# VHH binders against Flagellar brake protein YcgR (ycgR), part 55

Target 1, 263 residues: Flagellar brake protein YcgR (ycgR), of Thauera aminoaromatica (c4kar8)
Amino acid sequence: MAELSTPSPASPAPLDGGRGDELEKFTLRGARQILQLLQDLITHRGLITAHTGGGHSFMTAVLKVDEERGRVVLDPSPDPQANRRALAAPRLTCVTQLDGIRIQFPLVGLGEGQDKGRPALFAPLPAEMLRLQRREFYRLQVPLAHELSCLLKAEDLARKPVEVSARVIDIGAGGVAVVVPTGAAEFVIGGTLPACRLALPDGEPIELDLEVRNLNRQTQRNGTEQLRVGLRFAALPRAADTRIQRYIFKTERALNAKARGGL

## First folded at step 1 (VHH)

Design za5 (framework vhh_7zox_3)
Fold by OpenDDE, second read of step 3:
Structure za5 (fold): chain B 263 residues (1-263), chain A 120 residues (1-120)
Amino acid sequence: as target 1 above (263 residues)
Amino acid sequence: DVQLVESGGGLVQPGGSLRLSCVASGFTFSSYAMGWVRQAPGKGLEWVSDISSGGSTGYADSVKGRFAISRDNAKNTLYLQMNRLKPEDTAVYYCARSEWYDTGLYEDYAGQGTQVTVSS
């Protein structure tokens, strides 16, 4: 009786960052498929978050696909600094969604120019596009006018409890990214910040536990250093989750409407 | 090491029911949103359902009213009750952990999947 050694359950494959073998099956590499998907983004006026690295991103859209020249035309940011960062970046990571499908694609070789007399960004067509049908939970860039904040309960270098009021720069179903002054507190990736308070525009702050997932140092134009902290919702009550979701959806809708010229 | 082990898949007739289970290990299960995604033959990965750490649930339109996601934090187990199954539900179902990254919420770990086949 040959003991069929039940193959040791293979470790789960990571699905993020394209590092997992499993992600390959969801990656489009066909030129026609890529062109079609980009055209669909144009047709639907899909807003794209372009990540330039270093924790920076800007909102853009695909304006045109130039098949003859093998390039994509993007809407530049109204922020000149964002455009500069984009042009300096070795790679843009573009993230969007269409009909509940998450789309991610890299752009390399970004340049600036004119399209029909308007400023535009240009890049060669992406070699690949990731297409995953998912719930709409990519990070929403929080409008500055909303003034979302999160009171973080952290520790300083001396392990003394400190409270830090942090601006929320983006929010999703799973967490928030905040900016804090450098040195305001000590953050450890994987560490838990208990009993924090997330302030939404629509009511009382939400008390929740946060887990530090990412730390990025950013230097502002004025030379001031800021720390971007990516935080996961470690324990989120249902009511809080509902409020957060509602805020995200409402805001996304408003942004999309504005982008379409409706506001 | 993070581990997710799916079970409960199989062959079922249209209109039948299955209950999928996913046992998680190697992380604090209760702290994470969990979900199910599926891949049908020749199709991309499709989100099916998720449940937050707080117990809030979401469902794809295609499965609303038929599927129910739940979790038992004490057992580190995620469940998907699938009722009124249809042939179009045929897919490999993956249990996935959701994690927050700079680009959004992603499934960062998934199991090996369990095959669900709905056929007469």
Scores: ipSAE 0.011, ipTM 0.250, lowest interface PAE 9.3, mean pLDDT 82
Fold by ESMFold2-Fast, scan of step 1:
Structure za5 (fold): chain B 263 residues (1-263), chain A 120 residues (1-120)
Amino acid sequence: as target 1 above (263 residues)
Amino acid sequence: DVQLVESGGGLVQPGGSLRLSCVASGFTFSSYAMGWVRQAPGKGLEWVSDISSGGSTGYADSVKGRFAISRDNAKNTLYLQMNRLKPEDTAVYYCARSEWYDTGLYEDYAGQGTQVTVSS
């Protein structure tokens, strides 16, 4: 028989929406495993995107694990509005990546204060952490030097057509993430942007339809705010798929060669 | 509380069909992308299919042409029609609420699963 644990009002919400045992091999629930993974994020300076709901997020990092008080210490946003949204949120969904492995965990009961004289955010240790390796969802972080762009066909606040050139920050088999200036266009989750143009370094821009999957107002560490848009390829043609895969493979190979001294 | 409750699994012969259902509660179902993931005995999670709030669909290469995902927003229900089932489709199937993050498309929440066994 399956047992359902009823969490207390202060317990972290499950990331898997049900029992963690359904995702047992990918969900860490042991206190020692959770502490080790948090320590790995500290050691590798893992940058974390903390989602506060309502399409808002900010960049943070785990600075310290306070075992005596049972809490994590997080780097606050330089944007006071982002910190206020985080403190008001009932839950943060924290997402990061370590060596191509997705790490996701909830934080509930966020507070603010100081650690060694510096502003800090505090939260109880998460009761669970998702650690998932899925090659089918691999995303290449696009090198800034490539200046990859996607021309988006969207609408402004008056529902008039506008074209927005967006910088591509990551790309995978299923889609791209782009950055646009705040207010450049109106985006609706689930909406389709038809006949957009993805510019790869080799060849003519690829014309494709994109579906808006998420919208994140991200406050960068320098205090500037940008709109990050996650876009899924809608029914990607085979020729376009081949070109995108080739770009990903070629870029990975070049990055690996450069890490070895430019071979 | 967010809940996803799967049903419709069972034992079926190769070449047969099953329809899985997932009833969602505790969130605005129509605003979220939904999907199906599966786990075969001794293997990792495999993404099977997703459907956006707007109705756009995606499928894993292993199931293209055999499976069809659909949703009924009025009933807060997600479906997976599985046709021409193969022994290698044997798995626990999980309904998942999906979000697109910087690291790719991932399940935000998942249900408790329903067992599908294909054997002759």
Scores: ipSAE 0.000, ipTM 0.136, lowest interface PAE 12.5, mean pLDDT 77

Design za6 (framework vhh_7zox_3)
Fold by ESMFold2-Fast, scan of step 1:
Structure za6 (fold): chain B 263 residues (1-263), chain A 120 residues (1-120)
Amino acid sequence: as target 1 above (263 residues)
Amino acid sequence: DVQLVESGGGLVQPGGSLRLSCVASGFTFSSYAMGWVRQAPGKGLEWVSDISSGGSTGYADSVKGRFAISRDNAKNTLYLQMNRLKPEDTAVYYCAKDFPYEESGYWQYAGQGTQVTVSS
């Protein structure tokens, strides 16, 4: 079963349903909410990648929601083979995005026909839709070569001010995760670290306030203890928000290009 | 509302050339990166090329040296000049708009694409 699946910026892979309870809280099952999301996809002409299994997918769009018949009407692929695979598949996994929200849903029982004289694919309305706000959930794993750091302004165990240079291991629109040596500073969940400095590869460090969200202690192979600290951006200015998101976008594009060129 | 309308596809013999066009509306075209992605029959989507708002270009290794992306901001139009076409370039080609902040690596488009078939 050799298949060529090179991830594309225009074709995000489906989220693994094996994450179980973590994704359940983001799953919509209300008929009205499902209808509203499908209508939003029509209004925004949202591009949908429909995965048919076996590494196969095609691009489609919702043309119409037929509420009376409980169906969605989809744009067929210009490739007849893709349409045949879709019709033969027991399930399509549809993935799309609207306004920073990742939307994923199954379609089962796909059929073919005509809508207003044009070829179309038909499927029953999905019973559920996954809705994830990308801003809150997308985390870029920071390439080691970028040497991204954040200078934290914190307190030691004696409550005296200390500055700690922390390596940034992941970054999203809402915050960063950093690693510090254990004992370098005292962190309290819910505490605020004012006037920290985030160093991106291009431009001056960004000065910002960070809120401590979580702490995880780890022991490295050499026995060195380190602390992983999750930090939320507090009151981020628009210019800083724009710079952070540009870095994330450009880095993800470069990583995607490298993955396609390398393998 | 974002609208992207692709054109210029068709049948061409191996070694031939085609120029694809994409007319954009509903957004400030000059402010966004634009690109081309394609889907060959029975295969997944493949990124082909992109061009930044400032004119910097990127290309997939499979098309580097053969394809040239360009833009005309005065006409809100994106182009893909395809030279030395191969049978493996056969695909539906989609014009794509970059998401400015919330969608790292994702592309938006509103058109149905344009079919390119390379065969003898």
Scores: ipSAE 0.000, ipTM 0.197, lowest interface PAE 14.0, mean pLDDT 78

Design za7 (from za1 with K97R E98G D99Y W101D Y102D G103L D105W L106P P107E Y108L; framework vhh_7zox_3)
Fold by ESMFold2-Fast, scan of step 1:
Structure za7 (fold): chain B 263 residues (1-263), chain A 119 residues (1-119)
Amino acid sequence: as target 1 above (263 residues)
Amino acid sequence: DVQLVESGGGLVQPGGSLRLSCVASGFTFSSYAMGWVRQAPGKGLEWVSDISSGGSTGYADSVKGRFAISRDNAKNTLYLQMNRLKPEDTAVYYCARGYYDDLSWPELAGQGTQVTVSS
């Protein structure tokens, strides 16, 4: 079995896209929307993982929103060292979820003080909050032992139909990444591959229409070239969506159980 | 609506025992990892214990060997058996739901139940 290269759900990693352009459509910047989300976190007692950098994090919650002073009030960690790391950090990256929606926001300028005589952490209200369905961004790195495959219905260079069995290397709610031998078929970004068949361990293959999103050539250690193809589910029936999600969660659970046993 | 309701807290002597219960509604309880998180007076939130949909359990070092987490999927109920209680266990105890089978992404906590360990 291969070690997971992408962060697992058991270790919630913040989303950080450099320029962040792809996440822009999921970013809330309206002051009213931000205040409402923070209030929803208070109302539902939303647990927050606050990342301070260097692999360090602590659990917190929003105690209140102080609109008059333009700040949020957070529970400090019971660990004094975690609080010192948080106060020294240039920013906190806060990650939480409400009703299956992932919420992530930065806090900068963290300070400490008291709220009603109790220790508290304070920060200016965030200028932005990411609100994203987890399924839209999560990708399960497929264990090599699963030998997960997708039969692609594509065309060769002469536009003749060909079937290519491709190894699935990652899978999410929105699509798969596969590896094919270079030259096995012609792929065009934005092109549609109809009636492909995704083979999951439990049950019949799932018939799917796939859209080509990206192409990356890789040279293996033995000098053989392979093509990595990113494929989006163009139309996903509810039954197929349910089976894919079940596979993802079942596999995550098995991997998390192994990781917890090793800790 | 999703709801978690804790009960079973109270005042207990050092060395005593309590059993906390959490009744869940508004979701398919058996599909979710569940856990217990506590907050001592004037302190932050501390993870105590979790249990996966399949029954795998985890415990904080501070409670390992003294606390036992369990679930009854037929009754949509999560339990925490607390033995050999110490003054340091004094806290509000919250029932928490993960994002599906992952409590590393805690999504929701209940209103809490107060546990006070004092003579």
Scores: ipSAE 0.000, ipTM 0.280, lowest interface PAE 11.2, mean pLDDT 79

Design za8 (framework vhh_7zox_3)
Fold by ESMFold2-Fast, scan of step 1:
Structure za8 (fold): chain B 263 residues (1-263), chain A 120 residues (1-120)
Amino acid sequence: as target 1 above (263 residues)
Amino acid sequence: DVQLVESGGGLVQPGGSLRLSCVASGFTFSSYAMGWVRQAPGKGLEWVSDISSGGSTGYADSVKGRFAISRDNAKNTLYLQMNRLKPEDTAVYYCAAPDYEYFGTSLDYAGQGTQVTVSS
């Protein structure tokens, strides 16, 4: 059978949401549920990775839901080429997270225009949205204040060993996603980065082997490009796994307390 | 072989009460801290309460004074007594073992959850 691989828990890559597979039970099809989830993405200022196919994606956000006209309004990319790819694509696959829960939905029939005098992308409301509330897909968005980093052991363009301090942007049971400066190192999907060091607030850095699972070049809102690298924990000692899960749980407790205080 | 099975949810009117249960198996329950987390519609996971192996308890500010966590180590069961329920308590409630090391991740030991709906 020819089928797309499901991404690892450390990957922002799309999952196949077709009917009859395991993901169907997590698919929202009610109009009210879809509208509420899109409004929640607006309220929480959720950044969306929109995949246009061919390994290309850009960062966007839902600016508005127009229920009367049955459409969603998206923030266009500052990169004109990314917008052209999006408009030419038969569909966008939009991937985001809301408080660690993976959300994925298709947009078909993308158009361009203006909303209140500002450039915007428009699409009909999606007929379905995936909301993956599975333990293995849970990802904590790492607070910037934590300055959580991972020292990666990689190679530069000349194949010389190089150490790169990468900012950890999300973390889960199976791995981390990091961002690295463009050109700092070369990464190969399936390659192993040995003896990397993950710095957690709760003690000494954790030494571990990481496998590169995905690479995504993302155009930021200011037009700059960054490389997001999805990394799987290749062989995680039980003590390290426990420390990572305690960090995730403790951080979620603190974030939820902060959100309740703000509400 | 590690399993957490939640039960006791349902539909209740504001001001009502429910008692949630979580039956644990496949590990030495009495040796681990246990907790409850919840997910409201359109929201992420929110920590609700936890209890250490020694019996000390913690509560989210939103539920303190209304909810009580307890455990029965002889029955491998975790409980959450929920009193004075409010519409904002509507959520799927999950039992979790944050300190459990047997299979590597504490979040993997959360059960399928039990739905609590507070509505008139």
Scores: ipSAE 0.000, ipTM 0.096, lowest interface PAE 20.6, mean pLDDT 76

Design za9 (from za1 with E98T Y100E Y102L G103Y D105G L106Y P107D Y108P; framework vhh_7zox_3)
Fold by ESMFold2-Fast, scan of step 1:
Structure za9 (fold): chain B 263 residues (1-263), chain A 119 residues (1-119)
Amino acid sequence: as target 1 above (263 residues)
Amino acid sequence: DVQLVESGGGLVQPGGSLRLSCVASGFTFSSYAMGWVRQAPGKGLEWVSDISSGGSTGYADSVKGRFAISRDNAKNTLYLQMNRLKPEDTAVYYCAKTDEWLYSGYDPAGQGTQVTVSS
């Protein structure tokens, strides 16, 4: 797969070779490529998580690209506090996926106003966008109809053991992201949750150890605030890895068939 | 609560050198990839360099051969040695934690440190 605008040709790696060198190769800096990618996000109604810093984020979408004014128009949060945090932030980091490809871009200089008589957020066009076409970064957005859950073995605020049934919102080769009710448990980045149970279709729950990698308060489009917890698979058994990858592949295949108008 | 505190910026002449530091707290520093990003006036965030938990380094083409990233896990500190500075290196420099499996990007939680290269 060739990227026209941004990938650097393979140069001799630094003595120890860096992932940052690989990231630079996937960074789009051409105006045409950036505009096309933003338009693709609009066309596919791509849902974007905008990180405002301090562990806060909100759900948004690109409503349009105003090429004449050199700006993007974003869907504001229904939560006024999330919008105030975004406007106060010096930078937003926007993360989304398109056809299994991770897309990420910064927005600087966020403002507010109206578009077609409705509230909107505005920002200058990003000077760069990251487009990662790597299998290890692929995250399947879990269909709500699958009702995937993960039973987490965690601690409450008083450090007492608690079991939390969390909804799985995305899943990949390296882990899952789950949604936890605010206050249900306390999570520590780097902490291990032993013997959690991931419920996949077609079989018994998968028992696995999970490491907490990130925590984000996320304001949904409906205005509900939730805690999103990123969890990495620790010491994943081969059989479990196979089942997870089969679920991802089977679900993606079914979604692709549905998009064609077939079932 | 992730905290990143940058320091070491200042005013230097073209051809000069500066060493930036970033003191991290609130996470297991040795387990995460760390990076430097910068924002020049009127521009977006530009990735400058990163270093993995294992010590592998990467550099933007604009700084290769001039900048060197390093880390001291015992001190939870990230460094950027900047040599042969150019006016186009003028920017606010931020350190950032990278999450490889989520790839949440470069969310600079700190205030940054201003570097001005001018004669």
Scores: ipSAE 0.000, ipTM 0.140, lowest interface PAE 13.8, mean pLDDT 78

Design zb1 (framework vhh_7zox_3)
Fold by ESMFold2-Fast, scan of step 1:
Structure zb1 (fold): chain B 263 residues (1-263), chain A 118 residues (1-118)
Amino acid sequence: as target 1 above (263 residues)
Amino acid sequence: DVQLVESGGGLVQPGGSLRLSCVASGFTFSDYWMGWVRQAPGKGLEWVSDIYSGGETGYADSVKGRFAISRDNAKNTLYLQMNRLKPEDTAVYYCAKGLYSETPFDYAGQGTQVTVSS
């Protein structure tokens, strides 16, 4: 069974705290960056899942950023119990998504009051925000049952044209990783493979140009080598981009259906 | 300005039915994924169902076979027909619009309360 390398950007569950070191490079600590990101959440009216600990959470949204007082104003839950749990919590972990970007941040020192005569929750501005651009970095591990393939147009060791049907092992918005037997074709990092054909379910193969980005040799248990090739989509047409992202979304949904139903 | 206005919630007996509606304004409705998400007391956000502009649908396993999502692009309206309701369906139901090819977390409405109780 295939496993997802990273959780969906749409997942409301917080990222594992044990990954702190891995996520440091995606952490924003600049005050102006934090203010801009919060303002973007207001502009897009993004939904936030606020985790209060003990398996409890509620849905909220940023109503405004009070830069002069250094605080955010949040929409309270319609559930009074959720609001009481939030106020009692030592910290909230807020998880949201903006244009395919996963955003996560802590809020400490939550209070309640009113904003323009309506109930509101208040907290100091977070000192840090995680901003993980999932569409660029996310890779779906392709289920074996899908039998995804890409027909590569490459050259052999004698520089003669050769077609290689490669198994697609992962796929993202920016490219695919494929596996080919060692010696099936010659690959050069930065080289272009023109007019390759990516076979997705639901329709005709997608014809596209691929750029070789990385090469990793893997040794199988029987001692034979296979080559894992990372390939970038070059000049992807809108229709192809839509089909690829729809495939990723549908497959991730299917693999995580139980988790999404429970979350 | 983007607005999503939900209606149709209420108190219903187990085994009953409700139809939720969501009227959208301030954006080109047909360009977006639309969906329903819910939050039960003491629980996190749960995705319920979504529908692509072309009519393709998805459902959470917990509601599959009981709920039906639909949309009317000419009326900018999203619907959720809820049948064979169970106490565990008790939640605030939010209408949401999603990114072009993603799940509905770009914007949500204020929600409508559904209570399934004897």
Scores: ipSAE 0.011, ipTM 0.316, lowest interface PAE 9.2, mean pLDDT 78

Design zb10 (framework vhh_7zox_3)
Fold by ESMFold2-Fast, scan of step 1:
Structure zb10 (fold): chain B 263 residues (1-263), chain A 120 residues (1-120)
Amino acid sequence: as target 1 above (263 residues)
Amino acid sequence: DVQLVESGGGLVQPGGSLRLSCVASGFTFSDYWMGWVRQAPGKGLEWVSDIYSGGETGYADSVKGRFAISRDNAKNTLYLQMNRLKPEDTAVYYCARGDYVTYSLPSDYAGQGTQVTVSS
């Protein structure tokens, strides 16, 4: 389901491609687009989780694209066993993120060799790359000036109802991440918070049910701790979905306009 | 195979009107943000207007109140109705596909463009 984007490329499992028809619209097959995306991964030093099957994976990176020979050069694992599993695998599934967008691609025919006198892994250029631009995976970082809040209906340690006003730090079509003071309420992963109220600009607060998906304690620069709570929208009404999407698009457009003007 | 084909440009006198069209093929049109960007002689690309998949529209300050963007998802067609045209609107107009996740203009699927000339 809906999930919060993480800055980390460490994904435990590849996206299931069994419903290929649905993923086709996000699949790049043009040679130039594939080359450009691979170069972008090099430029941004993107870490890649390469899944070799059987629950095994290792961390790698694209070091080089050899367009003349039609291949990519990958950083081998410092673990020799991981490299052996990769070389024995009929296929690697590579998963990474670029600017919060999930990127996934297969590599077939992995080989081992040297690049500039250093050990390297080589594979033919992928024929396809998934650049998953699903709205459920996108997270807009909420500008501080917008002062977005969500009134959460939760429970304290004694399971008594409490209301907590939480600051919305990011928002996507599938949910929000909020920050609350540590100890303000008890949150249980998988628990439902009914009739919460999301305050967006330009209108009445949106009443919605939220499901707790993730909990993370974060230390601020000043040393204080806050609890980040990832919340999924449950049974979101169409009108609410439209307002949330409109807010995300307008804000993203305004942020991009600022970036372009500043450049 | 993604294609965007613009039409409707031409020569028009100041105060006149033109309607631009962009026919899209090779993708699910209704799922994507669509927009118009232009390039005037000797200038860089300027965003003109957009309409995202949820239907909300945006306009550059220079065209607000004069231009109207719309889409017909059943026909995979994007439109730009341009009213009260000024010499400053003279440019090549490009149809662009993007998505709201990154909101980048122009996209890799920008069309060939259509020339609009506003002159007496």
Scores: ipSAE 0.005, ipTM 0.286, lowest interface PAE 10.2, mean pLDDT 78
Fold by OpenDDE, second read of step 2:
Structure zb10 (fold): chain B 263 residues (1-263), chain A 120 residues (1-120)
Amino acid sequence: as target 1 above (263 residues)
Amino acid sequence: DVQLVESGGGLVQPGGSLRLSCVASGFTFSDYWMGWVRQAPGKGLEWVSDIYSGGETGYADSVKGRFAISRDNAKNTLYLQMNRLKPEDTAVYYCARGDYVTYSLPSDYAGQGTQVTVSS
């Protein structure tokens, strides 16, 4: 009974400033690593966006890994046209997230068939998988119980200063994503929100400047519209960075312990 | 190290033309799907065009029939010929590998971009 040592979650490698070497650090090429990651995607029922080029994509999932045949089984699109595009594409670019880590991998040689009497897509196992665990890109999903908030100093449509208390939904070394009520403020991508206040559980709020990086309108299940705002830390003091990192680390450990049945 | 360096942007009048170039290094350019994305002021990243290693091309509806993407694998260079430019084409244009085209933001793997301004 070989104790499958659950690989310890690799600590985010320090961002060494070399752009190209960084991608290699995040690229898995080992067969075992690839298989494990694919299995993890299956276990977590991770939805995958498969890009076929030309701005086209479809949603899929890994249904099975066939190690004997060296292939991955994917859920076909309900759209026959999407499947045709996928089959005609020289390569699929599959993009997903697992535990806040962006995963990307190519599939080449897509075919169609049946798995257990159901239509399925088949591809050889990817030769490589990119797991972007960069410190700045990793986003911890904030547990609802932590009630992290960020006071945003923004402007309304009339350019009048407004303060908006926003719930933090994810946090990383590079920034936060927050949710605000629609119409609470006017956000401009690339705009700076000065002197905002990030509230962490471990002490006084952190004052920081935030840069708006993305805006996504979301409709909640109850029909209420919310705005998700992706914010980058524009100038993070070292002490603040340390606090944020500590929070992330502590929270990750707790979540992992819980997932392992320890709590 | 993957490097993408865009050039060819500038100020142009409506109806004018520009040709963007992107020089790639740090990877086997010929093996990759490449593309252009743009970011207009106050807007998110928008896909513009892509080209497979085999030469197959795609275009956003907003640029279809006006823009033409091409590549020179011998020069590791991606091109975007932009004709009949409109004010709404005003943006920073970024070159990206196909695997980065899906990013919602410029990343460390994208170039610095080149500014295209279409104004009378």
Scores: ipSAE 0.019, ipTM 0.459, lowest interface PAE 4.9, mean pLDDT 84

